# Designs tried in a protein design chat: VHH binders against Daf-12-interacting protein 1 (din-1). Part 29

Target 1, 171 residues: Daf-12-interacting protein 1 (din-1), of Caenorhabditis elegans (g5egk6r2213to2383)
Amino acid sequence: QRWFYKHFPMVWTGRLALKSTEAMINLHLINGSETFLNDVLGRQVTEENPRRDSVKILQRLRLDNGQVEHIYRILTNPEYACCLALSSVNNIENLKENDTNLKSHFIDYLINKKIAGISSLGEVETKFKSARVHVFAPGEIVNRYLSELATSLHDYLQNTDTRYLLIVFTN
Below, E stands for the ipSAE of ESMFold2; O stands for the ipSAE of OpenDDE; V2 stands for 0.75 times the mean of E and O plus 0.25 times the DockQ between their complexes.

## First folded at step 20 (VHH; framework vhh_7b2m_4)

Design e5 (from d3 with S31D; at its last fold request DockQ between E and O 0.71; V2 from the best seeds 0.71)
Fold by ESMFold2, look of step 20:
Structure e5 (fold): chain B 171 residues (1-171), chain A 124 residues (1-124)
Amino acid sequence: as target 1 above (171 residues)
Amino acid sequence: EVQLVESGGGLVQAGGSLRLSCAASGFTFSDYAVGWYRQAPGKQRVVVASISSGGSTYYSDSVKGRFTISRDNAKNTVYLQMNSLKPEDTAVYYCARLITEGDYEPFEDAFDYWGQGTQVTVSS
Protein backbone atom coordinates (compact mmCIF):
# COMPACT_ATOMS: atom_id res chain seq x y z
CA GLN B 1 0.00 0.00 0.00
CA ARG B 2 1.08 3.50 -0.96
CA TRP B 3 -0.40 5.02 2.27
CA PHE B 4 2.80 4.31 4.23
CA TYR B 5 5.15 5.74 1.59
CA LYS B 6 2.95 8.78 1.02
CA HIS B 7 3.14 9.72 4.70
CA PHE B 8 6.65 8.43 5.54
CA PRO B 9 8.97 8.61 2.55
CA MET B 10 12.33 6.88 2.70
CA VAL B 11 15.06 9.24 3.90
CA TRP B 12 18.12 6.98 4.13
CA THR B 13 19.41 3.56 3.09
CA GLY B 14 22.30 1.78 4.72
CA ARG B 15 23.57 -1.20 6.67
CA LEU B 16 22.62 -2.03 10.23
CA ALA B 17 25.13 -4.28 12.00
CA LEU B 18 25.09 -6.30 15.21
CA LYS B 19 27.94 -8.69 16.00
CA SER B 20 28.81 -10.51 12.77
CA THR B 21 25.48 -9.90 11.03
CA GLU B 22 24.31 -7.09 8.76
CA ALA B 23 20.98 -6.15 7.24
CA MET B 24 20.25 -3.48 4.65
CA ILE B 25 17.56 -1.09 5.88
CA ASN B 26 15.56 1.89 4.72
CA LEU B 27 14.77 4.61 7.24
CA HIS B 28 11.49 6.51 7.18
CA LEU B 29 11.22 9.58 9.40
CA ILE B 30 8.10 9.33 11.55
CA ASN B 31 8.68 12.03 14.16
CA GLY B 32 11.08 14.89 14.80
CA SER B 33 13.51 16.89 12.70
CA GLU B 34 14.55 15.90 9.19
CA THR B 35 17.23 18.63 9.41
CA PHE B 36 18.75 16.95 12.47
CA LEU B 37 18.62 13.54 10.80
CA ASN B 38 20.25 14.83 7.61
CA ASP B 39 22.99 16.47 9.67
CA VAL B 40 23.70 13.11 11.32
CA LEU B 41 23.32 10.63 8.44
CA GLY B 42 23.02 12.49 5.17
CA ARG B 43 20.75 11.20 2.45
CA GLN B 44 21.97 9.46 -0.68
CA VAL B 45 21.00 11.79 -3.51
CA THR B 46 24.12 11.54 -5.66
CA GLU B 47 27.47 9.80 -5.44
CA GLU B 48 29.07 13.10 -4.39
CA ASN B 49 26.71 13.84 -1.50
CA PRO B 50 28.15 12.79 1.86
CA ARG B 51 26.39 10.03 3.74
CA ARG B 52 27.05 7.46 6.37
CA ASP B 53 26.69 3.94 5.01
CA SER B 54 26.26 1.97 8.23
CA VAL B 55 25.20 1.95 11.87
CA LYS B 56 26.93 -0.57 14.14
CA ILE B 57 25.27 -1.65 17.40
CA LEU B 58 28.03 -1.96 19.99
CA GLN B 59 26.19 -1.32 23.27
CA ARG B 60 22.90 -2.38 24.79
CA LEU B 61 20.25 -1.04 27.15
CA ARG B 62 18.18 -3.44 29.24
CA LEU B 63 14.44 -2.92 28.88
CA ASP B 64 13.37 -5.03 31.86
CA ASN B 65 14.81 -2.87 34.67
CA GLY B 66 13.15 0.50 34.07
CA GLN B 67 16.25 2.27 32.70
CA VAL B 68 14.59 3.31 29.44
CA GLU B 69 11.92 5.22 31.40
CA HIS B 70 14.61 7.68 32.50
CA ILE B 71 15.38 8.64 28.90
CA TYR B 72 11.92 8.31 27.33
CA ARG B 73 11.51 12.11 27.29
CA ILE B 74 14.73 12.48 25.28
CA LEU B 75 13.64 9.75 22.84
CA THR B 76 10.37 11.62 22.16
CA ASN B 77 11.95 15.09 21.84
CA PRO B 78 10.81 16.61 18.51
CA GLU B 79 14.21 18.33 18.08
CA TYR B 80 15.71 14.90 17.40
CA ALA B 81 14.63 12.19 14.98
CA CYS B 82 12.70 8.95 15.22
CA CYS B 83 12.65 6.56 12.25
CA LEU B 84 11.03 3.34 11.25
CA ALA B 85 13.53 0.89 9.76
CA LEU B 86 12.34 -1.59 7.15
CA SER B 87 14.17 -4.17 5.08
CA SER B 88 15.81 -2.60 2.02
CA VAL B 89 14.75 -4.18 -1.27
CA ASN B 90 17.32 -3.39 -3.94
CA ASN B 91 16.81 -6.68 -5.79
CA ILE B 92 14.48 -9.66 -5.46
CA GLU B 93 17.23 -12.31 -5.10
CA ASN B 94 18.43 -10.85 -1.78
CA LEU B 95 15.03 -9.88 -0.44
CA LYS B 96 14.31 -13.07 1.50
CA GLU B 97 17.82 -13.36 2.97
CA ASN B 98 17.87 -9.72 4.08
CA ASP B 99 14.37 -9.96 5.54
CA THR B 100 15.33 -13.14 7.40
CA ASN B 101 18.49 -11.50 8.79
CA LEU B 102 16.54 -8.46 9.96
CA LYS B 103 13.96 -10.68 11.65
CA SER B 104 16.17 -13.27 13.31
CA HIS B 105 19.38 -11.40 14.07
CA PHE B 106 17.94 -8.01 15.01
CA ILE B 107 14.23 -8.09 15.82
CA ASP B 108 13.95 -11.52 17.47
CA TYR B 109 17.36 -11.16 19.11
CA LEU B 110 16.48 -7.82 20.73
CA ILE B 111 13.08 -9.11 21.84
CA ASN B 112 14.50 -12.33 23.32
CA LYS B 113 17.31 -10.52 25.13
CA LYS B 114 14.92 -7.76 26.29
CA ILE B 115 17.33 -5.06 25.16
CA ALA B 116 17.62 -2.08 22.88
CA GLY B 117 20.67 -1.71 20.70
CA ILE B 118 22.89 1.34 21.12
CA SER B 119 25.22 2.94 18.59
CA SER B 120 27.38 6.03 18.93
CA LEU B 121 28.02 7.92 15.71
CA GLY B 122 31.11 10.10 15.88
CA GLU B 123 31.38 13.53 14.29
CA VAL B 124 32.94 13.70 10.85
CA GLU B 125 33.85 17.34 10.31
CA THR B 126 31.85 19.15 7.59
CA LYS B 127 30.06 15.87 6.74
CA PHE B 128 28.21 14.47 9.77
CA LYS B 129 27.11 15.56 13.22
CA SER B 130 27.61 13.13 16.08
CA ALA B 131 24.64 11.25 17.51
CA ARG B 132 23.47 8.58 19.90
CA VAL B 133 21.31 5.90 18.29
CA HIS B 134 18.76 3.68 20.04
CA VAL B 135 17.43 0.66 18.16
CA PHE B 136 14.20 -0.92 19.43
CA ALA B 137 12.33 -4.00 18.33
CA PRO B 138 8.54 -3.98 18.59
CA GLY B 139 7.41 -4.21 22.19
CA GLU B 140 6.07 -2.23 25.14
CA ILE B 141 8.24 0.89 24.75
CA VAL B 142 7.68 1.08 21.00
CA ASN B 143 3.93 0.55 21.41
CA ARG B 144 3.86 3.42 23.90
CA TYR B 145 5.87 5.64 21.56
CA LEU B 146 3.68 4.92 18.54
CA SER B 147 0.39 5.17 20.43
CA GLU B 148 1.39 8.61 21.73
CA LEU B 149 3.09 10.08 18.65
CA ALA B 150 2.05 8.15 15.53
CA THR B 151 -1.30 6.47 16.12
CA SER B 152 -2.18 5.86 12.45
CA LEU B 153 1.23 4.29 11.84
CA HIS B 154 0.78 2.11 14.93
CA ASP B 155 -2.51 0.80 13.55
CA TYR B 156 -0.94 0.24 10.12
CA LEU B 157 1.97 -1.79 11.50
CA GLN B 158 -0.30 -3.97 13.64
CA ASN B 159 -2.74 -4.65 10.78
CA THR B 160 0.00 -5.53 8.26
CA ASP B 161 2.25 -7.53 10.62
CA THR B 162 5.18 -5.51 9.29
CA ARG B 163 8.72 -6.37 10.35
CA TYR B 164 10.40 -3.22 11.60
CA LEU B 165 12.72 -1.58 14.06
CA LEU B 166 12.24 1.82 15.67
CA ILE B 167 15.49 3.77 15.45
CA VAL B 168 15.87 7.01 17.39
CA PHE B 169 18.67 9.52 16.83
CA THR B 170 19.55 11.96 19.62
CA ASN B 171 22.49 14.12 20.67
CA GLU A 1 52.13 -0.66 20.72
CA VAL A 2 48.83 -0.37 22.60
CA GLN A 3 49.41 -1.61 26.14
CA LEU A 4 47.11 -1.93 29.17
CA VAL A 5 48.68 -3.11 32.45
CA GLU A 6 46.53 -3.95 35.45
CA SER A 7 47.67 -3.83 39.05
CA GLY A 8 46.22 -3.77 42.56
CA GLY A 9 44.70 -7.24 42.75
CA GLY A 10 45.11 -9.57 45.68
CA LEU A 11 43.46 -11.42 48.55
CA VAL A 12 40.96 -9.55 50.69
CA GLN A 13 38.38 -10.44 53.34
CA ALA A 14 34.68 -10.20 52.57
CA GLY A 15 33.46 -6.67 53.23
CA GLY A 16 36.87 -5.25 52.40
CA SER A 17 38.08 -2.96 49.65
CA LEU A 18 40.59 -2.98 46.81
CA ARG A 19 41.57 -0.43 44.21
CA LEU A 20 42.61 -1.65 40.80
CA SER A 21 44.72 0.47 38.46
CA CYS A 22 45.31 0.16 34.74
CA ALA A 23 48.18 2.00 33.09
CA ALA A 24 47.58 2.73 29.41
CA SER A 25 50.17 3.49 26.72
CA GLY A 26 50.57 3.54 22.94
CA PHE A 27 47.42 5.58 22.18
CA THR A 28 45.77 8.90 23.00
CA PHE A 29 44.13 7.77 26.25
CA SER A 30 41.83 10.78 26.66
CA ASP A 31 40.10 10.04 23.32
CA TYR A 32 38.90 6.55 24.30
CA ALA A 33 36.36 4.93 26.54
CA VAL A 34 37.92 2.33 28.83
CA GLY A 35 36.56 -0.24 31.20
CA TRP A 36 36.88 -3.34 33.31
CA TYR A 37 35.53 -6.81 32.77
CA ARG A 38 35.98 -9.91 34.90
CA GLN A 39 36.02 -13.64 34.47
CA ALA A 40 35.45 -16.08 37.31
CA PRO A 41 36.64 -19.71 36.98
CA GLY A 42 34.35 -21.60 34.61
CA LYS A 43 32.26 -18.50 33.85
CA GLN A 44 31.86 -16.17 30.90
CA ARG A 45 33.53 -12.78 30.84
CA VAL A 46 31.19 -10.01 31.96
CA VAL A 47 31.52 -6.26 31.82
CA VAL A 48 31.90 -4.70 35.27
CA ALA A 49 32.17 -0.99 34.53
CA SER A 50 33.17 1.43 31.81
CA ILE A 51 33.86 5.15 31.53
CA SER A 52 33.62 7.29 28.42
CA SER A 53 36.21 9.81 27.29
CA GLY A 54 33.89 12.49 28.70
CA GLY A 55 33.49 10.76 32.06
CA SER A 56 30.06 9.11 31.66
CA THR A 57 29.90 5.71 33.38
CA TYR A 58 28.23 2.34 33.14
CA TYR A 59 28.05 -0.20 35.99
CA SER A 60 26.66 -3.70 35.92
CA ASP A 61 23.81 -4.31 38.36
CA SER A 62 25.96 -6.68 40.42
CA VAL A 63 28.47 -3.94 41.34
CA LYS A 64 26.46 -0.72 41.14
CA GLY A 65 26.70 1.18 44.41
CA ARG A 66 29.79 -0.79 45.53
CA PHE A 67 32.30 -0.16 42.73
CA THR A 68 33.45 3.18 41.28
CA ILE A 69 35.28 3.58 37.98
CA SER A 70 37.36 6.70 37.44
CA ARG A 71 40.07 7.96 35.12
CA ASP A 72 43.07 10.24 35.35
CA ASN A 73 43.88 11.43 31.84
CA ALA A 74 47.07 13.14 33.00
CA LYS A 75 48.42 9.78 34.22
CA ASN A 76 46.84 7.70 31.41
CA THR A 77 45.24 5.55 34.09
CA VAL A 78 41.82 4.07 34.79
CA TYR A 79 40.85 2.91 38.29
CA LEU A 80 38.27 0.60 39.79
CA GLN A 81 37.53 1.22 43.46
CA MET A 82 35.87 -1.92 44.81
CA ASN A 83 34.11 -1.63 48.16
CA SER A 84 31.96 -4.07 50.16
CA LEU A 85 33.58 -7.01 48.39
CA LYS A 86 31.82 -10.37 48.36
CA PRO A 87 33.13 -13.87 47.60
CA GLU A 88 31.21 -13.77 44.31
CA ASP A 89 33.44 -10.85 43.20
CA THR A 90 36.35 -13.32 43.00
CA ALA A 91 37.65 -13.23 39.42
CA VAL A 92 40.42 -12.12 37.12
CA TYR A 93 39.79 -8.45 36.30
CA TYR A 94 40.80 -7.12 32.89
CA CYS A 95 41.26 -3.54 31.77
CA ALA A 96 40.12 -2.88 28.20
CA ARG A 97 39.81 -0.14 25.59
CA LEU A 98 36.48 0.39 23.81
CA ILE A 99 35.80 1.51 20.24
CA THR A 100 32.53 3.14 21.36
CA GLU A 101 31.39 5.27 24.27
CA GLY A 102 31.06 3.14 27.39
CA ASP A 103 28.05 4.72 29.05
CA TYR A 104 25.88 1.69 28.22
CA GLU A 105 26.74 -1.99 28.55
CA PRO A 106 29.16 -2.86 25.74
CA PHE A 107 28.97 -5.97 23.60
CA GLU A 108 32.22 -7.95 23.59
CA ASP A 109 33.19 -6.78 20.09
CA ALA A 110 33.26 -3.20 21.39
CA PHE A 111 36.64 -4.01 23.05
CA ASP A 112 39.70 -3.88 20.82
CA TYR A 113 42.57 -4.12 23.36
CA TRP A 114 42.84 -5.66 26.83
CA GLY A 115 45.42 -6.34 29.47
CA GLN A 116 46.71 -9.57 31.01
CA GLY A 117 44.41 -9.26 34.01
CA THR A 118 44.87 -9.08 37.77
CA GLN A 119 43.48 -11.65 40.22
CA VAL A 120 41.04 -10.56 42.91
CA THR A 121 40.18 -13.16 45.57
CA VAL A 122 37.60 -12.44 48.22
CA SER A 123 37.63 -14.85 51.17
CA SER A 124 34.66 -15.48 53.42
Scores: ipSAE 0.657, ipTM 0.815, lowest interface PAE 0.6, mean pLDDT 88
Fold by OpenDDE, fold request of step 21:
Structure e5 (fold): chain B 171 residues (1-171), chain A 124 residues (1-124)
Amino acid sequence: as target 1 above (171 residues)
Amino acid sequence: EVQLVESGGGLVQAGGSLRLSCAASGFTFSDYAVGWYRQAPGKQRVVVASISSGGSTYYSDSVKGRFTISRDNAKNTVYLQMNSLKPEDTAVYYCARLITEGDYEPFEDAFDYWGQGTQVTVSS
């Protein structure tokens, strides 16, 4: 696990929400622009640009076979940040519950419904008005992406029981 | 105060048409995506159609090809043209201000304001 944290530093901690359920997650940057990510999430530099502490899934992206290539293009957009979302460990007392929530209400939900979660980021600068958050559960698309663009991580995840989401920020 | 007021509902025979209107006030209409939801008796509320602030549209599979959502920003109004109506379209239709943008399917809770609704009844 030390290898993972060394190569993929945590860049954000916050709440992920879907319907009435929330989970605390850490985002680890695995590909893309950290600057872009910080711009869309906020840098807490001024009161006018506070750091976002939550992302709520508000739209469904149907994962049909015919859309695989389209989705793949989203994941490889030149202006993007791709992150691995893991259960937050900052609250040890609630770790088990948080892990369960992440698994049952996010990962399994997305898989069972065959969808990706989408969110638009409100209250952002005009240049980021089209920014979107894409939330993917493990599956064919994610495996393809990781195998091609993050091979070491792909191998790591294949050999561990890590619960994760792939969260991609695009502009 | 944000207000959404629906109109245009009624009783219609199968195969008929209705046009719903929603008048919005109390906010900058052009800056928000808006949509139509419906709730049939004993069922959950579901998204029918949405239109982003940029004009991108979404339609549920059940209404594709039959319903058309449009907006007039000058009039602060969103419309739902419903053609080839079916009995299964019977529901209370709600206009909603969405809190998300884009052309993907909004979740059932992807809004912050909604109207009182208008009844649409399609008879066989």
Scores: ipSAE 0.792, ipTM 0.901, lowest interface PAE 0.5, mean pLDDT 91
ESMFold2 (binder alone), look of step 20: mean pLDDT 82; pTM 0.834
OpenDDE, look of step 20: ipSAE 0.780; ipTM 0.887
ESMFold2, fold request of step 21: ipSAE 0.631, 0.640, 0.590; ipTM 0.812, 0.819, 0.798
ESMFold2 (binder alone), fold request of step 21: mean pLDDT 82, 82, 81; pTM 0.828, 0.827, 0.826
OpenDDE, fold request of step 21: ipSAE 0.792, 0.791; ipTM 0.889, 0.889

